# VH-VL binders against RNA-binding protein 12 (RBM12): the designs that were tried, part 5

Target 1, 78 residues: RNA-binding protein 12 (RBM12), of Homo sapiens (Human) (q9ntz6r430to507)
Amino acid sequence: FCVYLKGLPFEAENKHVIDFFKKLDIVEDSIYIAYGPNGKATGEGFVEFRNEADYKAALCRHKQYMGNRFIQVHPITK

## First folded at step 1 (VH-VL)

Design c07 (framework fv_ciduvectamig_arm2)
Fold by ESMFold2-Fast, scan of step 1:
Structure c07 (fold): chain C 78 residues (1-78), chain A 124 residues (1-124), chain B 110 residues (1-110)
Amino acid sequence: as target 1 above (78 residues)
Amino acid sequence: QVQLQQSGPRLVRPSQTLSLTCAISGDSVSSDSAAWSWIRQSPSRGLEWLGRTYYRSEWYNDYAVSVKSRITVNPDTSRNQFTLQLNSVTPEDTALYYCARSPDYGEWYAFDIWGQGTLVTVSS
Amino acid sequence: QSALTQPASVSGSPGQSITISCTGTSSDVGGYDYVSWYQQHPDKAPKVLLYDVSNRPSGVSSRFSGSKSGNTASLTISGLQAEDQADYHCSSYTDSSTYVFGGGTKLTVL
């Protein structure tokens, strides 16, 4: 159960993803925030959920804010 | 609607500093969902992105490697504008200069609004 | 000069479809779904046609479509019209948090 994140703040860290999905059972070791070779975040990330209920709840957080940025939460596209 | 209006000298002598201003209406230069860029166009190099400034809890700048040592892109929140300074210009810097908005992070990684363009000639 | 490779020119007749390619590397086109296409008529600023590979801004004709495979993005224009005669530019976000452009393609509608 994985989601693709887009629109992450430039300064986002794993702790911000954890807080954004608070009360949901995320696999913290699965958090991936994409960084370019320059060491800066690209605004993209991925996170896995332990169960389907929390995965569905995570999709409902689409367009909610992390700090002053709204986050796009998408199911993984194949 | 968001509009960008450019101003600045059209003639610059070699070794001087090229300075242009882009005035913003309909949006804030400190908007956390936009980035503000300078892009130039010349017959020899085509379109070249030069640099951008943007606010994300603090101000950030990114610059193209080719101009990084000579360029500064600065916001001015009091006038709602941003400027380009390009030092030590040569005739190779002769180009049509545009300012542009990119609604990065959550919208588009594209330049959706452009200024009218300013032709800057570098010659003696 | 240009980081992304486009054909210098392409031509077609009214009603036909044409495709313009834009080839980069894994550090730009191949690494991100942040490819944009711009239309530029003489003496005008570029106008965004497509963003994020295939998304169309409001007001842009459905005749313009985009795709990407590996390191190559493509713009397809269907049902060519005389007013489509213009220069077309691609751009991509990069690993360095910068943007690069292609060399531009001149479309002639014969």
Scores: ipSAE 0.007, ipTM 0.633, lowest interface PAE 11.3, mean pLDDT 82

Design c08 (framework fv_ciduvectamig_arm2)
Fold by ESMFold2-Fast, scan of step 1:
Structure c08 (fold): chain C 78 residues (1-78), chain A 125 residues (1-125), chain B 110 residues (1-110)
Amino acid sequence: as target 1 above (78 residues)
Amino acid sequence: QVQLQQSGPRLVRPSQTLSLTCAISGDSVSSDSAAWSWIRQSPSRGLEWLGRTYYRSEWYNDYAVSVKSRITVNPDTSRNQFTLQLNSVTPEDTALYYCARGTYDYWSEYPFDYWGQGTLVTVSS
Amino acid sequence: QSALTQPASVSGSPGQSITISCTGTSSDVGGYDYVSWYQQHPDKAPKVLLYDVSNRPSGVSSRFSGSKSGNTASLTISGLQAEDQADYHCSSYTDSSTYVFGGGTKLTVL
């Protein structure tokens, strides 16, 4: 159960993703924050949840704020 | 109720290590909804956040750039306390030092909701 | 030298309203809704007054309110009382997962 994140602050780290999804059971080793060729974050990321209930709860945080920037939380599509 | 009690030397010589302890009651240093900070106050610089430690499946630390090369903030779960170590002190490190708790719930963050009594540390010239 | 800019002093009379500003950048105040305000009486530790820009802890008077526009957060105290005389400090979370404070504002109630 994975989500795609968009709109992350440029200085976002794994701990910010953990805090954004606090009280949900995330697979911390699955946290991926994308970086461009210049070594700066692109604002995109991915994270996996251990169970379906927490995955569904995570989708409900779509457009909620990490600080003053809202985070888009999307299901992974092929 | 939460209480923070500070202890440590009030006089430190230049080039030595400043070491303070903050003992916690009413909460656990490893609480996954808390973070534990050191903040100092001086007339010349005002309030300065120095660093924090917190537990979220593993321990994390964050440090202010101005002190990052000299600072360590360490938890001690067995004694329910956390410490500040600041190396290579100079007279500019003379300040009133506070420990403080931040707390988090699902929606909200209180960065510094309980403070220790403060410890005035003088770095002798 | 303080990261956030506050006026050094503000004054008012009992019953008046005053506002204290706290100005940062898009990497702190402008980037996050994690602005807090602290009240400090002489020889006492600071006490949290507002968090998340405008939220009051239990027990804090409704006379204290907060707002934010762009890179500036504001604390407004209505119906000034003598006991409001204190130093007021703002703080913000930053892009570096750190916290910064303003220089503090001395409120004199005359």
Scores: ipSAE 0.005, ipTM 0.619, lowest interface PAE 14.1, mean pLDDT 83

Design c09 (framework fv_ciduvectamig_arm2)
Fold by ESMFold2-Fast, scan of step 1:
Structure c09 (fold): chain C 78 residues (1-78), chain A 126 residues (1-126), chain B 110 residues (1-110)
Amino acid sequence: as target 1 above (78 residues)
Amino acid sequence: QVQLQQSGPRLVRPSQTLSLTCAISGDSVSSDSAAWSWIRQSPSRGLEWLGRTYYRSEWYNDYAVSVKSRITVNPDTSRNQFTLQLNSVTPEDTALYYCARAGEYYWDSSTYFDYWGQGTLVTVSS
Amino acid sequence: QSALTQPASVSGSPGQSITISCTGTSSDVGGYDYVSWYQQHPDKAPKVLLYDVSNRPSGVSSRFSGSKSGNTASLTISGLQAEDQADYHCSSYTDSSTYVFGGGTKLTVL
């Protein structure tokens, strides 16, 4: 159960992703904030959820804000 | 050697659907290191990004707010192409329409347009 | 009109350097190092000159360079040549995972 994140602040760290999905059971070791081949953050990320209920709850946070930027939360299938 | 070749009607009547196709060679429309966009150009609005489609385990699309209610960008993996459909057109949709690939690498693919089609001038007139 | 502000025109003589600015907000140019520049000759599609503020694609002359300070990105063309006469467009990624363009700048080589 993974989601794809877009619109992350470029200064975002794992702790910000954890806070954005607070009260949901995330696999903290799965948090990935993407960096390009040039070493710059892309604003994209991925995170895995331990169960389907929390994965579905995470999708409901689509376009909610992390600071002053809204985050796009998209489903990913295996 | 990525090439983008556009086709579609050059004249569309008001209230109809504008439909264009972009055929891809030298890359796959389902490449996970590319995103496929439509961009138009007019004297009054300059360059205007309309939307994109891309494959990352499943298909995604993003659309500019100004056209979101009328636009669809669809991939066709069997023909290695993608299309633009813009509904309920008005004379303000008259523009030179380009398809474009966004970057070569996955993480760079959402940041810049490295290959462009030849452009199609679409006139919306009765 | 356009989301990013560029001067409508700029001019220079062969051998000179000129700079074109591109000003946005903290939600686009100021928030991301994902500014690209495109050169467009009459009746042709735009061609990428720079991406990620200052990176050149293979085959683009080192006469083209880019920088960014705050909400303003800049394209500098050194050793200006007649063939540089064209329209120049800036673009930036945005907080909403979309792209915006500047109004374009017509460069005249006198």
Scores: ipSAE 0.005, ipTM 0.624, lowest interface PAE 13.3, mean pLDDT 82

Design c10 (framework fv_ciduvectamig_arm2)
Fold by ESMFold2-Fast, scan of step 1:
Structure c10 (fold): chain C 78 residues (1-78), chain A 128 residues (1-128), chain B 110 residues (1-110)
Amino acid sequence: as target 1 above (78 residues)
Amino acid sequence: QVQLQQSGPRLVRPSQTLSLTCAISGDSVSSDSAAWSWIRQSPSRGLEWLGRTYYRSEWYNDYAVSVKSRITVNPDTSRNQFTLQLNSVTPEDTALYYCARVEYTYGSDWYTYGMDVWGQGTLVTVSS
Amino acid sequence: QSALTQPASVSGSPGQSITISCTGTSSDVGGYDYVSWYQQHPDKAPKVLLYDVSNRPSGVSSRFSGSKSGNTASLTISGLQAEDQADYHCSSYTDSSTYVFGGGTKLTVL
């Protein structure tokens, strides 16, 4: 159960993804935040959930805020 | 501005299939910031959530366990509506049926997980 | 029986405050901050009062407030008014990616 994240803030770290999905059972070791050549986040990431209910709850956090930016939460294509 | 319009009352016989439609105006059934639910209400069971459909790059459906084997909630993007189909009805399915929207928007200060727009309700009687 | 436990009735006088509880389990109210409260007048569809435990929609009076502790969410109505006489329903998201409702509470204003 994985989601694709888009719109992550410039300095997003794993701790921000954990907080954004607080109260959902994420696989913390699955968190991936993409970085560009300048060492800063590209705005993209991925995270896994341990169960389907939390995965679907995560889909409903689509367009909610991490700091001052809204985050897009998308299912990963089958 | 968003409105949900339901059909008038239904009389259905036991073992038949109940079909209800909810027509949407002012929003798109394919809105990636909304989910579309069916809820029913009876004096004996109170409010009971039945299921939802929603679009997030692909369509998802979720159904209450009590009706999961008999229920389908389907979007129809061409008519901007969604439907409830409930098979093998019994007198226990007699209730007021509502359709409703949940709006998920750009921040935690906006409506999330709250059903902010409701249809007027359809009275369904299951009787022989 | 409803999945979430609410008192069947509560009563108060104009100007008083009342609180309605909504108790579930760690698989619904205790596990998620996705609790909503609805007000329903006779022969009307429910109207959302609070979502995500404590957030008020535009146009809902600040007299309505919400909180959650453990497996129990609470709706408080301050400065009680005659038009507050209605049924109040709580709901929560669940581990099954579904929603459940409480049994409803009838508020009587003297």
Scores: ipSAE 0.039, ipTM 0.745, lowest interface PAE 7.1, mean pLDDT 85

Design c11 (framework fv_ciduvectamig_arm2)
Fold by ESMFold2-Fast, scan of step 1:
Structure c11 (fold): chain C 78 residues (1-78), chain A 125 residues (1-125), chain B 110 residues (1-110)
Amino acid sequence: as target 1 above (78 residues)
Amino acid sequence: QVQLQQSGPRLVRPSQTLSLTCAISGDSVSSNSAAWSWIRQSPSRGLEWLGRTYYRSKWYNDYAVSVKSRITVNPDTSRNQFTLQLNSVTPEDTALYYCARGKYTYVSKYAFDIWGQGTLVTVSS
Amino acid sequence: QSALTQPASVSGSPGQSITISCTGTSSDVGGYNYVSWYQQHPDKAPKVLLYEVSNRPSGVSSRFSGSKSGNTASLTISGLQAEDQADYHCSSYTSSSTYVFGGGTKLTVL
């Protein structure tokens, strides 16, 4: 159960992703913040949830704020 | 209470290396919610950001293009401090040098919220 | 190279309102909501006044407000007081993960 994150602040860290999904059972070692070829964050990321209920709750956090940025939370399509 | 204390030579000769230290108290140089910058101020250029170091699972550095070939900003976790080294200085590097903390949280401050006292460095023979 | 554009000086009388502009490009002010404003009194380090365009740190008066439209951020000081006489600097994060500053604005309270 994975979501794609878009709009992350460029200085966002794993702990910000954990705080954003507070009270949901995330797989903390699944957190991935994407970096471009120049070594700088792209604003994109991925995170996995341990169960379907928390995955669905995570999707409801779409367009909530992390700092001054609203975060897009999308299902990963197969 | 977070404080930054600056130290280093105030007179540097042209072509030498300018070296300054910023000692941190009340926070950790490896805090993953902070970044540590050097910023200088001169009458001709105003405030000029030079570079930063920060820890996010590994150490990162970012440098302004104008100084990138001459600058190193290094953390020292054992002494809880970070340093500026600026090579091949010229009189144009004469400035008031500040160290500063950039604070980043989930509510994000993205601002230089704590500044050192400043060190006036003169580049002269 | 990408210094942000601020007026060199601005003036006002006690009780009045003034605005200081800070103009950049789409790669800094226009591209991000990471604009900060700093107040600097003579012989003092700059002090953060606003961050992320319009947020005030604890202890900063509500007389200070910020906004942004396109590539221009603005600092407004209402109810001017004598102690507001200082230099004001804007700063922005850039698409290169660096920071740039404006040239600074000297505020004179007449």
Scores: ipSAE 0.000, ipTM 0.602, lowest interface PAE 13.2, mean pLDDT 80

Design c12 (framework fv_ciduvectamig_arm2)
Fold by ESMFold2-Fast, scan of step 1:
Structure c12 (fold): chain C 78 residues (1-78), chain A 124 residues (1-124), chain B 110 residues (1-110)
Amino acid sequence: as target 1 above (78 residues)
Amino acid sequence: QVQLQQSGPRLVRPSQTLSLTCAISGDSVSSNSAAWSWIRQSPSRGLEWLGRTYYRSKWYNDYAVSVKSRITVNPDTSRNQFTLQLNSVTPEDTALYYCARHYKWGSTYYFDYWGQGTLVTVSS
Amino acid sequence: QSALTQPASVSGSPGQSITISCTGTSSDVGGYNYVSWYQQHPDKAPKVLLYEVSNRPSGVSSRFSGSKSGNTASLTISGLQAEDQADYHCSSYTSSSTYVFGGGTKLTVL
């Protein structure tokens, strides 16, 4: 159960993804934040959930804020 | 709590390398919640951010354009400290040098702890 | 040269309100809500006063407030007190993943 994240702040880190999905059971080792050559987040990422209920709850966080940014949460099949 | 203590030579000759150390207590230099910066202050330029180092699965550095060609900010995990090396100094590098922590809250950084400052004079 | 423009000095009387501006470009102040303000008393390191334009760290008085419009951020100090006499510096994140500061503003409480 994976989601694709878009709109992450340039300085986003794993801890921010964990906080954004607080109270949901994420697979912390699955967190991937894309970094550019300058060492900053590109705005894209992926995270896996341990169960279907938390995956569905994560989709409900779509367009909610991480700090000052709207985060897009999209389903993926891969 | 977090404390930053600076040390290093206060007099440097033109063309030499300026080297300062910032010792950290109450936090780890490899903390995923922090980045470690050098900032200087002079009457002519005010506060000027020079660069930072931080650990996020690997080490990263960011440097101000004005000093990028001659600056290195380097962590030392074994001593829990980080250093500034500024090559080919000129009298314009005379300033009060601070080390500081960037702390992340949500999506942003701010400088929440500062060292005491070290006045470095570049003179022959 | 400072990247962000601040007035060199501002003065006020106890109980008065004053405002300090910080003007940049769309590549820093105008492009991000990552503006912070620092207070510096003589012979001391700067202390964070506001971050993310308007957020106060624990322990900072509600007399200090921040706002932003376009390329200009502002720090407002209400109910001026003698201990507010200090230098005030603004800072912003940039599109180059660097940080810039303003020239600083000296506040005199008359």
Scores: ipSAE 0.000, ipTM 0.599, lowest interface PAE 13.3, mean pLDDT 81

Design c13 (framework fv_ciduvectamig_arm2)
Fold by ESMFold2-Fast, scan of step 1:
Structure c13 (fold): chain C 78 residues (1-78), chain A 126 residues (1-126), chain B 110 residues (1-110)
Amino acid sequence: as target 1 above (78 residues)
Amino acid sequence: QVQLQQSGPRLVRPSQTLSLTCAISGDSVSSNSAAWSWIRQSPSRGLEWLGRTYYRSKWYNDYAVSVKSRITVNPDTSRNQFTLQLNSVTPEDTALYYCARSTKYYVYGKTYFDYWGQGTLVTVSS
Amino acid sequence: QSALTQPASVSGSPGQSITISCTGTSSDVGGYNYVSWYQQHPDKAPKVLLYEVSNRPSGVSSRFSGSKSGNTASLTISGLQAEDQADYHCSSYAGSYTYVFGGGTKLTVL
């Protein structure tokens, strides 16, 4: 149960992802914030949820704000 | 409307622990949209940000690398204040210490300190 | 050691424009648009003058403006007045939820 995040503030770190999904049971060790070849954050990330209910609740946070930026929350499929 | 009030000057001996308190009025120390910092000023180093505490879902602290091993910034929700504890002080810790509030987007890189206390002079001497 | 480099002093006459530079690295000033400037009169706490490079809080004169190019941020004061005589400090986000300041610049209005 993974989601793809887009629009993260470039300075965002794991603690901000945890706060954005507060009250949902996230796999904290699954949090990944992507960095480009230049060593700078891309604004993209991934996080895993422990159960389907919280995964679905996370998708409902699509376009909610982390600071002054809205976050896109997308399902991840192969 | 927001005011930060600090206690008076301190004389501390080398190797002791420095403890300072900042009392908040006009806002709550547990406000989800504010962070509470300590910043010091010395003639040789100018202004130095030391650390901050803030509440979101739980309490968080961030500390400058130069003091990280010696510093604690703690909230006190019952008295609406926060404190600085700095261990093993040396004469280089002699400075004017300010408490300050940062704005509602503090966690995302904001460096905007909008309210400051009056400052507390700390002298580290034997 | 201050993390950001500012000139120790600048001077100007009433009505002139002066500029104060603040130079860091790609990990602070160059990497983010989170530069703030503070004015400090003798025996007073610093007061915010600009934030996010060029934004003015309510009540700050339009004579104060900010810009950034690469690793250097600049504060410009136009129409210099006697009351502008003060110390000016820059600050930047430095990554990892930390903040750095410059060494400060003493402005003398001659």
Scores: ipSAE 0.007, ipTM 0.627, lowest interface PAE 12.8, mean pLDDT 83

Design c14 (framework fv_ciduvectamig_arm2)
Fold by ESMFold2-Fast, scan of step 1:
Structure c14 (fold): chain C 78 residues (1-78), chain A 127 residues (1-127), chain B 110 residues (1-110)
Amino acid sequence: as target 1 above (78 residues)
Amino acid sequence: QVQLQQSGPRLVRPSQTLSLTCAISGDSVSSNSAAWSWIRQSPSRGLEWLGRTYYRSKWYNDYAVSVKSRITVNPDTSRNQFTLQLNSVTPEDTALYYCARGHTYVTWKGYYYMDVWGQGTLVTVSS
Amino acid sequence: QSALTQPASVSGSPGQSITISCTGTSSDVGGYNYVSWYQQHPDKAPKVLLYEVSNRPSGVSSRFSGSKSGNTASLTISGLQAEDQADYHCSSYAGSYTYVFGGGTKLTVL
């Protein structure tokens, strides 16, 4: 159960993703913050959830704020 | 309700480690809505945030760039307190040191305002 | 040197309004809505007056208000009282989970 994140503050770290999904059972080792070819953060990320209920709860946090930026939370589809 | 009580040596020699303790009552050092900071004040520099520790599934630390090579802020859950260790001190580290609670109702903001402060400890660095 | 610029002093008479500015850059005051203000009386620890630019903690007088425009945050004290004589410090989130303070402003109530 994975979500795609867009709109992350460029200074965001794994701890901020953990805080954003507070009380949901995330796979902390799955947290990935994307970087572009110039080595700078793109504002995109990915995270896995251990169970379906918390995955669905995570999708409900779409457009909630991390700092002063709203975060887009999308299901990952291949 | 929440109170912070500071203790530690008030005189430190240059090149030694400055060590202070902040004892917490009315809250837990591992509270998910709190971060525990050290801030110092001197006439020449004003207030200066040094660093913090906080618990969110694991322990995290954040440090000001100016001190990050010399500083450790460390929690002690068994005694419900946290400490400041500042290595290789110089006379420029002479200041009034405060511990403070950073508190937010929205933990994912990464922002904490200091709502409770300790009494302050004047530390003089001299030989 | 302090990261945020505040006037060293400001003065006013009882009943007047005064404003204290706090100027930073786009990487702190201008980049975030995370400005807090602290009041400090002589020989006392600072006390929070405002957080997130304009929010007042419970127990803080409505005479204290905050605003921000661009890289400058402002604290306004209306109906100035003798007890308001104190030092006022601004603070801002500065990115990378660090915080900066201004140099402080001494308010004299004439």
Scores: ipSAE 0.000, ipTM 0.629, lowest interface PAE 12.9, mean pLDDT 82

Design c15 (framework fv_ciduvectamig_arm2)
Fold by ESMFold2-Fast, scan of step 1:
Structure c15 (fold): chain C 78 residues (1-78), chain A 125 residues (1-125), chain B 110 residues (1-110)
Amino acid sequence: as target 1 above (78 residues)
Amino acid sequence: QVQLQQSGPRLVRPSQTLSLTCAISGDSVSSNSAAWSWIRQSPSRGLEWLGRTYYRSKWYNDYAVSVKSRITVNPDTSRNQFTLQLNSVTPEDTALYYCARYGSKYSWHYAFDIWGQGTLVTVSS
Amino acid sequence: QSALTQPASVSGSPGQSITISCTGTSSDVGGYNYVSWYQQHPDKAPKVLLYEVSNRPSGVSSRFSGSKSGNTASLTISGLQAEDQADYHCSSYAGSYTYVFGGGTKLTVL
């Protein structure tokens, strides 16, 4: 169960992703924040969830805020 | 200042694995503001980016599509170095191989700003 | 074949200005502002000249300038000097966490 994140702040770190999905049982070792050629976050990331219920709850956080930015949460295509 | 020093065999036989090492001084291979790349140069193809490794809570790798099935770029934090392994080589893999850093501490440069000295690898029987 | 198109060679006389083009697509040069240029003298590793299209690292002469229009980035060298005789390479971020290079341009100072 994996989601694709878009709209992350360029200074986003794993701890910010963990806090954004607080109360959900994420696979912490699965957090991937994409970094571009400048060595800063591109605004994209991925994270896995341990169970289907928390995966579905994560999709419901689509367009909620991380700091001052709303985050897009999408299911990953096969 | 940051320096990259390359080592490894310069002659590899077809079908074998090409293995090179890049030793880093003046920076950490696990620096969160750098990515560590391999780039090769041949007379017919010019410069070609092959892949990179970098640390952001865990290690990540990105590879050029043309070599993705044959390449591994691995960090070694204990020796402060990273390696290239390119499997199943053919004569077309004959090239001058460089290791390079992308970015600088605090992301001040968005370029391959530090390069190793280069290693000419010949693939022949 | 390289991903980005550069002229194989350019030439100029001391004191003149020359321009080297680097043409890609909307998925690399046209899509991002992460174009870099490198100077390579014989038997030496490439040295970064410009990054993010037009920024110069410390120690790079102001005679080197960069620009971009659509899918084409350009390196301009003004006040051409004998020491500028070298190969010049462009690079761009190409999406999907990958990078591409041009074929390189040999500059001859006549």
Scores: ipSAE 0.000, ipTM 0.610, lowest interface PAE 14.8, mean pLDDT 82

